VH-VL binders against q9h9l3. Designs and how they scored, part 161

Target 1, 176 residues: q9h9l3
Amino acid sequence: PRKMVAIDCEMVGTGPKGHVSSLARCSIVNYNGDVLYDEYILPPCHIVDYRTRWSGIRKQHMVNATPFKIARGQILKILTGKIVVGHAIHNDFKALQYFHPKSLTRDTSHIPPLNRKADCPENATMSLKHLTKKLLNRDIQVGKSGHSSVEDAQATMELYKLVEVEWEEHLARNPP
Short names: E, the ipSAE of ESMFold2; O, the ipSAE of OpenDDE; V2, 0.75 times the mean of E and O plus 0.25 times the DockQ between their complexes.

## First folded at step 10 (VH-VL)

Design i48 (framework fv_fezakinumab; at its last look DockQ between E and O 0.59; V2 from the best seeds 0.00; counts 0 for: pae E 12.7 > 2)
Fold by ESMFold2-Fast, scan of step 10:
Structure i48 (fold): chain C 176 residues (1-176), chain A 123 residues (1-123), chain B 111 residues (1-111)
Amino acid sequence: as target 1 above (176 residues)
Amino acid sequence: QVQLVQSGAEVKKPGASVKVSCKASGYTFTSYYMHWVRQAPGQGLEWVGWINPYSGDTFYAQKFRGRVTMTRDTSISTAYMELSRLRSDDTAVYYCARSGTYWYDSGPRFDPWGRGTLVTVSS
Amino acid sequence: QAVLTQPPSVSGAPGQRVTISCTGSSSDIGLGYDVHWYQQLPGTAPKLLIYDNSNRPSGVPDRFSGSKSGTSASLAITGLQAEDEADYYCQSYDSSLEGWVFGGGTQLTVL
């Protein structure tokens, strides 16, 4: 089996005016899209803004949520040594306070061949929703009641698979 | 130009605390992590920890947890490192250094470095 | 001991080539983390010399080059000059320690 996973995190607003993004949910799927991890996570700081429109997080999800320190340990144990795929993945890693090796990181928001296949400018940063609609003919992040991080992680893995052979060859010739 | 200007030398007694400052200029302070690294006389470099000036989040090396506190003041683009319960073997030059927050920013390489603050702990 | 292993000293004559090794483990360089190199002239702060294994910052001459293979990295200095006399440190990130780690440093003596 291929040692590759996809991750998507949901963040809530903490700190002054809720401007700091704190981890509140994490989903990790394997190469085939099977869920390896999916937990609500309790930030160590007071939640000022649930950002429910985007995150799908509500106060009820925090009642039995896994404390940040414990969840982080579980997540890093899954990610360590694997190729990790994400969309704008730097936000997920920042929320996890984690540095994954660049050589094992794949960010679908910064893969020129993906934009090319979607008839978008190669250097543009396209949303996961747009790329998924154009390339997989699937609507994700539908409605105003928040995103599914499982759905987003699965879509991200499928998008990467479209360019995997081409991009891995590129990275072998041009190490990141 | 991008600069990191550190506070002056300190002499402290064992058991005291010291607070070193690092004032950044020439770039957006909140867009980069600030690291602290120390070097005992004639010895090598030892990483202490980092702070994210945007969020205030910190991460410390295991050796320093419980004794080090990193803070920042975004209004004056200044990062601080406070080390408590000082021992004679804490005598070192303490450097601040900038890094990118992720690989497609500027990456986690340390550039630039402050000129260092000598902290001497003696009875 | 430092987490990354470097020889404590290396020496060469002007115009010669020297190499400085940096050996890590499966939790740092072997896990895929990049290696950076810093030059520290006597009485000064360290200065970034090589980043992301083999890249040179603006102002660093091409006499300095870096490479990485497996759990190790190497810094090569060709056309050795008197002003290259300094301490050289490698750096990476260690997943087990969850932090940046440095080599013990290598003192380069010219002649």
Scores: ipSAE 0.748, ipTM 0.892, lowest interface PAE 1.1, mean pLDDT 92
Fold by ESMFold2, look of step 11:
Structure i48 (fold): chain C 176 residues (1-176), chain A 123 residues (1-123), chain B 111 residues (1-111)
Amino acid sequence: as target 1 above (176 residues)
Amino acid sequence: QVQLVQSGAEVKKPGASVKVSCKASGYTFTSYYMHWVRQAPGQGLEWVGWINPYSGDTFYAQKFRGRVTMTRDTSISTAYMELSRLRSDDTAVYYCARSGTYWYDSGPRFDPWGRGTLVTVSS
Amino acid sequence: QAVLTQPPSVSGAPGQRVTISCTGSSSDIGLGYDVHWYQQLPGTAPKLLIYDNSNRPSGVPDRFSGSKSGTSASLAITGLQAEDEADYYCQSYDSSLEGWVFGGGTQLTVL
């Protein structure tokens, strides 16, 4: 069987007015929630807005951060050949400047069975925080100090496990 | 109209370098990856690498690492590919091609392509 | 050797149907990466013909179609016309090579 990991990223603002999202932290966990990767990452361009309230990234985190090109290589080696789970995962892949095959990508923001378990319409998009509270009875992203990408990746994996059998069977019948 | 306009043909000796340009118009230059693909005479297509025009970050196919450098000038929406230590088997048409990032709804594709720049390497 | 395998040539008479195969591996098409097809008319740059396995860009006639199954993809051309004489390339992404890969190309001859 194919191995599965979950990923979550934190981004900072780069480019004009800080509106471009650039990777500044990435966390990857295995199926059991063990941390496989968790690094602060130095974007290849000037940071305009650390977005600290949401990202948790501060200037001191960048002092010993892994340069983007090196971190990307490390991350892609972990992802290769694996099913990758995330929440609104297209933003993470955009920040990684990377293509992961659709057939190996699982996005907990777009899984109808998961929405049904949360008593939501099948195509409604819910935040990770809301799904985690509803389905796992846990509060994540608490306070104003920013998100933990480790905590978020772990929550994302646990959410996927709730629907894994059904959704994997669906995707086998309906290849993307 | 989205357009990629490439620099003119080049003739080079073995051991020299060549720098090919690709000027983009009709879209936001920094919002898409730029790829370089080459085609030797009578041969198929070979991917050389990509550049992110916003960040300047690059990634090269293994065959070209150490000999290729991709750069850009965002003020004139232009990407560049420089190939050094040229050999006769580097004779090819070099294309630039735009691509997007991978998203779970759709896959990446090369659209549009430049018209190509013929680089001839002979002694 | 090209990463994706295509027949070097195919031929057909006007009005006939031809197919062009594109065979990959478990690290590209077999992993689920989409396949795109390009047409290259003599003396011109490649042009996107089919994207995301089976979609046609605006201006591509419906006699061109694509499909994908397992580790292989196929381009079909029905109602073959003289102007279809060109080289055809499949393209995908390969995770083991960490890059975009093409087939070796197929020269279509209209008899």
Scores: ipSAE 0.006, ipTM 0.495, lowest interface PAE 12.7, mean pLDDT 87
Fold by OpenDDE, second read of step 10:
Structure i48 (fold): chain C 176 residues (1-176), chain A 123 residues (1-123), chain B 111 residues (1-111)
Amino acid sequence: as target 1 above (176 residues)
Amino acid sequence: QVQLVQSGAEVKKPGASVKVSCKASGYTFTSYYMHWVRQAPGQGLEWVGWINPYSGDTFYAQKFRGRVTMTRDTSISTAYMELSRLRSDDTAVYYCARSGTYWYDSGPRFDPWGRGTLVTVSS
Amino acid sequence: QAVLTQPPSVSGAPGQRVTISCTGSSSDIGLGYDVHWYQQLPGTAPKLLIYDNSNRPSGVPDRFSGSKSGTSASLAITGLQAEDEADYYCQSYDSSLEGWVFGGGTQLTVL
């Protein structure tokens, strides 16, 4: 079986009115929750909105941030060949401007058995915060300091583990 | 209807530069990536690189790094590819092609394609 | 030169079935990346024929089909018609090159 990692990214606003979402932090953890990667990333364009209340990103974090292209290379090296778990992971991949194989992607926001376990509608999109509270009895994204991408990545991995066997069997029968 | 209209044929001397344009219409220019692919006479397709019109970020094939520059003007929904230090083996039809930003949408399939721009490099 | 391997040419008579193979490696098709196919009629730009291994865009006849297994993909054309004479290219993504790659192309001749 392939190695599994979980990813979570934080984005800031760039471009006109800060409407462009640019990668500003990326965290990757392994199956056990150990941090493999956690870096602040410097977008190529001027940051208009740090979106701090959500992203947790502040101006001080960008002082020694890793340039985007360099960070992207480092991240891709980690992800290549792995089963990548994330929540609403299309946002992370889009921010990375990266295409990961569908067959190697696990999006916890689109796993019906996970929602069912949390007594949610199977076809609904539930937040990571909600699922984590319901299924792991843990509070994440608490406070006004913004999200922790490491914490979110770890929670995502733990959630997936709850349905891993069932979901992997489902995917084996129904490959994307 | 989605269309990609490319600039006309170019004839260049070795060492010169060429800039090909691709004007997009019928869709939101910044919602899709723009790729450039070339085809030498009687040869196959070769991917040159892509640009994210939304952010302006570019990614080039290793073969062309240092020699190709992709840009865009969002105000007129136009993508540009400039190739410098031209050589005879750069003679090819250059295509622009659209793709999605992630496979959940239209994915990395190329659709549609421009009609191509012939660039001839000769002494 | 091409990263993906295709036969240089295939031929068939009208009404026959032909197949075009596309062989990749562990860093592209074998890694799980989807395969797309393009048809290029003489003197024209490539046209998307098959996407995501086996899907047909609107306007593409159902006599065209695609499949993928392991490190290889295949394009099948049933009920071959004269208008199918063209070059066909497979495409995927190569993680080692960090870019999209094409097959060398297959020239289909209708006899």
Scores: ipSAE 0.897, ipTM 0.940, lowest interface PAE 0.5, mean pLDDT 95
ESMFold2 (binder alone), look of step 11: mean pLDDT 91; pTM 0.934
OpenDDE, look of step 11: ipSAE 0.895; ipTM 0.939

Design i49 (framework fv_fezakinumab)
Fold by ESMFold2-Fast, scan of step 10:
Structure i49 (fold): chain C 176 residues (1-176), chain A 123 residues (1-123), chain B 111 residues (1-111)
Amino acid sequence: as target 1 above (176 residues)
Amino acid sequence: QVQLVQSGAEVKKPGASVKVSCKASGYTFTSYYMHWVRQAPGQGLEWVGWINPYSGDTFYAQKFRGRVTMTRDTSISTAYMELSRLRSDDTAVYYCARSGEYYYDSGPRFDPWGRGTLVTVSS
Amino acid sequence: QAVLTQPPSVSGAPGQRVTISCTGSSSDIGLGYDVHWYQQLPGTAPKLLIYDNSNRPSGVPDRFSGSKSGTSASLAITGLQAEDEADYYCQSYDSSLEGWVFGGGTQLTVL
């Protein structure tokens, strides 16, 4: 079978009024939750809003950050050919300017059985924090100093594992 | 209705540049990537590149790097493709086409297409 | 020098079935990227005919169908009609080129 990884990216605000989301950190973990990649990434454009409360990114993290073009190459080398798990993963792929095959993408924000297990409406978009608390009895994204993309990637993989067998069977019968 | 309206035919000499426009209507311009695809007379389709109208980010096929520039003007929902240092083998119909991201309605497929702009490069 | 390989032409009589192949590699179709098909009538822009391997947009008749297996995809047209005369292009995404790639096109003639 294909190897599986989970990804979580942190973005900062660039462009007019900081409305554009630019990649500033990426964490990738394997099936067992071991870290394969975790780097701060320097956007090619001026950072208007660090979004620190959510991203955990501060100006100091940019000093030795890997330039976007180099980081992107490293990340894509890890993702290519693998099943990639994420939460609202389209935002991560957009920040990477990367198109991953739909058949190899798993988005824990759009898996009806996962919501069902959490006693949530099947088609609602639930936050990673909520699903992790309900299904894994763990608190993530605690406090005001920003999220840990490693923690988020690990939680995302564990959430997917709860529905992996039934969801893979569903996808085999109903290809995306 | 969703429409992509392109500028009219152009005739250019070798070495000149051409700028083609694509005006979008009937949807949120900044929510979908805009692609450019060309087709030489009697030949197949060839992808040129994309622009993200929201951010202004672009990506070009290797063959066109250094010669193509894509821009947009969000105030008039218009995308532009400029090709410089024109050669006779750049003679083609240039299409704009809408494509989205994984969770957008259009996905990564091209729909709709503009009607095309014929660019003729001749001496 | 198209990246995806299609036969240059195919022909059939009205009412018959034809199949158009689209062959890729391990960096595109073989990597799991979806295949889309476009129909181009003479003098017109391409029109989306099949997307995500086998789905039809609104307005496309059931006699058009798509499939994908391994590094290849196929477009099947049943109950051929004169109006089906057109060029057909497959399209996918290639990871090594980081771009969209097209087949060379197949000209369908209804005799």
Scores: ipSAE 0.599, ipTM 0.841, lowest interface PAE 1.7, mean pLDDT 90
Fold by OpenDDE, second read of step 10:
Structure i49 (fold): chain C 176 residues (1-176), chain A 123 residues (1-123), chain B 111 residues (1-111)
Amino acid sequence: as target 1 above (176 residues)
Amino acid sequence: QVQLVQSGAEVKKPGASVKVSCKASGYTFTSYYMHWVRQAPGQGLEWVGWINPYSGDTFYAQKFRGRVTMTRDTSISTAYMELSRLRSDDTAVYYCARSGEYYYDSGPRFDPWGRGTLVTVSS
Amino acid sequence: QAVLTQPPSVSGAPGQRVTISCTGSSSDIGLGYDVHWYQQLPGTAPKLLIYDNSNRPSGVPDRFSGSKSGTSASLAITGLQAEDEADYYCQSYDSSLEGWVFGGGTQLTVL
């Protein structure tokens, strides 16, 4: 079986009115929750909105941030060939401007058995915070300091583990 | 209807630069990547690179790094590819092609394609 | 030169079935990236024929089909028609090159 990692990214606003979501932090953990990567990333464009209340990103974090192109290379090296778990992971991949194989992607926001386990509608999109509370009895994204991408990545991995066997069997029968 | 209209044929001398344009219509220009692919006479397709019209970020094939520059003007939904230090083996039809912004929504497939721009490099 | 390997040419008589193979590696098709196929009629730009291994865009006849297994993909054309004479290219993504890659192309001749 392939190695599995979980990823979570934080984005800031760039471009006109800060509407462009640019990668500003990326965290990657392994199956056990150990941090493999956690870096602040410097977007190529001027940051208009740090979105701090959500992203947790502040101006001081960008002082020694890793340039995007360099960070992307480092991240891709980690992700390549692995099963990548994330929540609403298309946003992370979009921010990375990266394409991961569908067959190697696990999006916890689109796993019906996970929602069912949390007594949620199977076809609904539930937040990571909600699922984590319901299934892991843990509070994440608490406070006003913004999200922790490491914490979110770890929670995502733990959630997936709850349905891993069932979901992997499903995918084997129904390849994407 | 989605269309990609490219600039006309170019004839250049070795060492010169060429800039090809691709005007998009019928869709939201900034919601899709724009790719450039070239085809030498009687040869196959070769991917040159892509640009994210939303952010302006570019990624080029290794072969063309340092020599190709992709840009865009969002106000007129136009993508540009400039190739410098032209050589005879750069003679090809250059295509622009649209693909999804990320893999899971519209996929990395190229659709549609421009009609191509012939660039001839000769002494 | 091309990263993906295709036969240079295939031929068939009208009404016959032909197949075009596309062989990749562990860094592209074998890694799990989907395969797309393009048809290029003489003197024209490539046109999307098959996407995501086996899906047909609107307007593409069902006599065209695609499949993928392991490190290889295949395009099948049934009920071959004269209008099918063209070049066919497979495409995927290569993680090692961090970019899209094409097959060398296959020239299909209808006898």
Scores: ipSAE 0.773, ipTM 0.904, lowest interface PAE 0.8, mean pLDDT 94

Design i5 (framework fv_fezakinumab)
Fold by ESMFold2-Fast, scan of step 10:
Order: structure tokens, then C-alpha cells, then sequence
Structure i5 (fold): chain C 176 residues (1-176), chain A 123 residues (1-123), chain B 111 residues (1-111)
């Protein structure tokens, strides 16, 4: 059996008009929801838009943040060789400039049985907030002070565990 | 229909720089990574690096770091690869190729390739 | 040297079956990264032949098939035809190099 972790990242806006998403926080939890990594990360480019309502990132968090290159190295050491769970995880991998094996990647925004359990169309992309409320009866991403990437990573792992047996059997019969 | 159209052949002296272009059409330019791959005459394929046309982010194979620069111009859907301090062993056909930026669509495969640009470095 | 190992050449007669191997390591194919195959006809750019280990793009005949096990992958070509004469390259991603890697290429000669 391979170890499984869940990841959630927060991004800030860099580049022209703040349109580029750059990594500013990363949280990784283990199968039981224990935190393995949680750091604020300093982008190499000037931050134009903190996107605080969603990211929870403020200028104060950048003062002693880990530089991107160092943080990326730490994160990749944790992810390499593990099954990595995330929600819309392609955004996290893009922010990390990281290519995880498809066979070891689990995206809770693209698992048809999970949507089915939530009474949602199997091919729709549902938000983490909606799935968590529907299936775990828990409110996440509440308020206007930004999301907690730790909370999001923990919720993502718990959602995956609801379909783990069924989905792993499906993947074994229908390899990605 | 996806097309990648590359600039014409170049002949350069050792120590010079060369800039090769790759014009994309038939898809959303900023939604896919652009890769550069080279092939010396009679030799195999060697990956040089990628650029994300949306952000301008780049990543280069260690062998080429310090000598290669990848850029793009989104207004004309064109990617560029500039290789500096040319040596005779840089003589090769340079290809651009497209890949997905995330695993849930086309993945990391190189699904479309340009026809290549021959760069000859000779004294 | 190439990171992935392929035989430099294979040969067969029309109608025969040939298999081309592609051997990696624990940092690429062995780590779970998919293997893709490209066909390069003389004087042309490589063309995607097989992707994600065993899938065929539209227009690729089912005589071409791919498989992957452990640290290795294979391309099988059945019912060989003269037009199959080409160079074949495997490709994967290597985590330690953080980049795409190719096999050295296999020249297929149809006798």
C-alpha cells in the first residue's frame, strides 16, 4: 500500500493586473488529517493582489514566508511517490510547477461516485464547500477572512475516504 | 485544427545566439504548455524545457540552464526559444510541441508537434 | 546517454509481429509516470502513436498497441507493413530530473 496525503494551496495574484496565480501557502495532511506541512510561501514576483477574501493571505504573512524555491523542494519531497488527493488539484500542481503521476493523483472534483453520493450530476465539477456540506454536514470556507488550506486539505481527505474503496477498485479495473 | 508553424532554418557561427519561433493556431494558446525538443542529425530526441504561455513561467532542463530563454507573445500566439553561446554540438532540428497543463484533460503527452527548425552551427 | 533504454534497432518481414521495449527506473516509469510512444518517419517530425501507456489517438490502427509493467513499457506492432519503417521513441517524465525524458530510439526496418 502506498501512503496517501491531501494537499490544498492558496494563491495570490501576480503579473499584469494580478491575473497570474502564484503559490502563497501550502498545507499537506496525512490520511488521518494530521498536518505534515503548512507554510506561507513568498512568490518570486511582486504580489499585485493578495486575494485575501479567498486566500486568507495578508502582507504580514509574507514577512517571514519561505521563499518559493525552498518551499517547493520541501513540498515535492513529501508528495513524491505518494497518492496525492486534492480538489481541482491541477491548480495546486500548476502553482507548484509540478507534474505528479496521473496514476497516483486523486481529484475529488472529478470522481463520479462522489458526486453521485451528493445527489449531483456525475460529470459536474462541484465545489469543495458544497460537497463537504452535503456529504460531511460541515461548513468550511466560512466568513470573509479567507479560506484555511489546512481545513480544506482535511475536508478533501475525508471526502475521498467516503469513496476510497469503490474508486480504487474502479481505477484498478480501468487504469488512468 | 491544431497547427504549430515554426520559423525557417538558421545558420550561425559558434558563440552566436539563435531565436526560433513557433506560431500556434486552432486552439487557446494560453491553455497548453509549449515544449521545446531538439534532435541532432542522426540522434535521438532531447527535451529542452517548457513555457506556460498564460503566466510566462518557464522550466529548463539542467543541461540548458544559463543558455536558453523561452518567451511568448500572446497577442500573436507565438512561443520563442533563444539559445545563446552556440557550439557546434548545438546543431540540431528544434521542435516545439504542445502538452496539457494539468492531468485531467490531455495530460502530459506531446500531442501536436511543429515541423522543426534546423539550426546549423559551424565555423 | 538516453535516460530510458530502447534497443537501437528491430527488424521484421511484412505480416510479422515486433515488440520494442522501453526500460526506465524508479524515478520515472517505476514511480507511476505514463509512457507515450512517438513514430518518426524519415524527414518528418515525431507523431504521437500511443499515449498513457496503451491508448491510441484517432487514425492510429489497432495493429499498434502499448503496455506498461513495473519499470518498463513495450510497443507491439502486428501485421507489419512497409510504411511502418520508421524510428520509434518512448517518453515519460522523470521526477529526479524534473523533466521529460526520451528513449534513445529504435529504428524499425521492414525487410
Amino acid sequence: as target 1 above (176 residues)
Amino acid sequence: QVQLVQSGAEVKKPGASVKVSCKASGYTFTSYYMHWVRQAPGQGLEWVGWINPYSGDTFYAQKFRGRVTMTRDTSISTAYMELSRLRSDDTAVYYCARSGTYYDSSGYLFDYWGRGTLVTVSS
Amino acid sequence: QAVLTQPPSVSGAPGQRVTISCTGSSSDIGLGYDVHWYQQLPGTAPKLLIYDNSNRPSGVPDRFSGSKSGTSASLAITGLQAEDEADYYCQSYDSSLEGWVFGGGTQLTVL
Scores: ipSAE 0.665, ipTM 0.867, lowest interface PAE 1.4, mean pLDDT 91
Fold by OpenDDE, second read of step 10:
Structure i5 (fold): chain C 176 residues (1-176), chain A 123 residues (1-123), chain B 111 residues (1-111)
Amino acid sequence: as target 1 above (176 residues)
Amino acid sequence: QVQLVQSGAEVKKPGASVKVSCKASGYTFTSYYMHWVRQAPGQGLEWVGWINPYSGDTFYAQKFRGRVTMTRDTSISTAYMELSRLRSDDTAVYYCARSGTYYDSSGYLFDYWGRGTLVTVSS
Amino acid sequence: QAVLTQPPSVSGAPGQRVTISCTGSSSDIGLGYDVHWYQQLPGTAPKLLIYDNSNRPSGVPDRFSGSKSGTSASLAITGLQAEDEADYYCQSYDSSLEGWVFGGGTQLTVL
């Protein structure tokens, strides 16, 4: 079996009116929740909106942030060949400007058995916060300091582990 | 229906530049990446590069870096590929082709193609 | 020169079954990237024939099928017809190149 990692990224707003989401932090944890990567990342474009209340990113975090090009290389090296777990992970991959194989991708926002376990509609898109509370009885993304990508990545991995066996069997029978 | 309409055939001399256009219709131009793929006479398909019409970001195959420039005009849903310092081995049919984006499951494939633009480079 | 390897040519009589192989490496098909197939009729642009290894777009007959295993993929055509005479290309993505890669193409001749 392939190694599994979970990823969560925080984005800031760049471009006109800050509508472009640019990678500003990336956290990667292994199957056990150990942090493999956690860096602030400097976007190539001027930051218009730090989106601090959600991202947790402040201007001070960008002082010694890793340039995007360098960070991307480091992150890709970690992800290559692994099963990557994330929540609404298409946003993370978009921010990374990276294609990960679909067969090696696990998006906890699109796993019907996970929603079912949380007494949610199978085809609904539930938030990481909601699923974590329902299934792990844990509060994440609390307070006004913004999200912790490490915490979110760990929660994502734990959620997936709840349905891993069932989902992997499903995928084996129904390859994407 | 999705359509990609390309500019007409071009004849160029070695050292010159050529700019091929691809006008998209039937879908949201900025929601999909535009690729360029070329095919020399009697040869296979070769990926040249892509552009994100939304941001203007580009990525080129290593072989063409320094010689190729991809641009777009969102106001008319048109993508452009310019190849400079043309050589005889640049003679090929150049196709524009649509794909999804980095976050799109369809990002790995080309679902719609233009009819191609023949570029002939001869002295 | 092509990153993916295809036989240069295959042939079959009408009604027969033919198979076209596509062999990749550990950085493309072997890494888990899907394989897609394109049909190029003489004098025309390539057309998507098979996507995501084994799926058919609307309008593609079910006599076309695709499969993938390990570092290789395969296109099968059953009930071969005269109109199937064309070039066929497999395509995937290479992580090391960060780019799309094609097979060398296979010319299918219907005898």
Scores: ipSAE 0.155, ipTM 0.743, lowest interface PAE 2.8, mean pLDDT 92

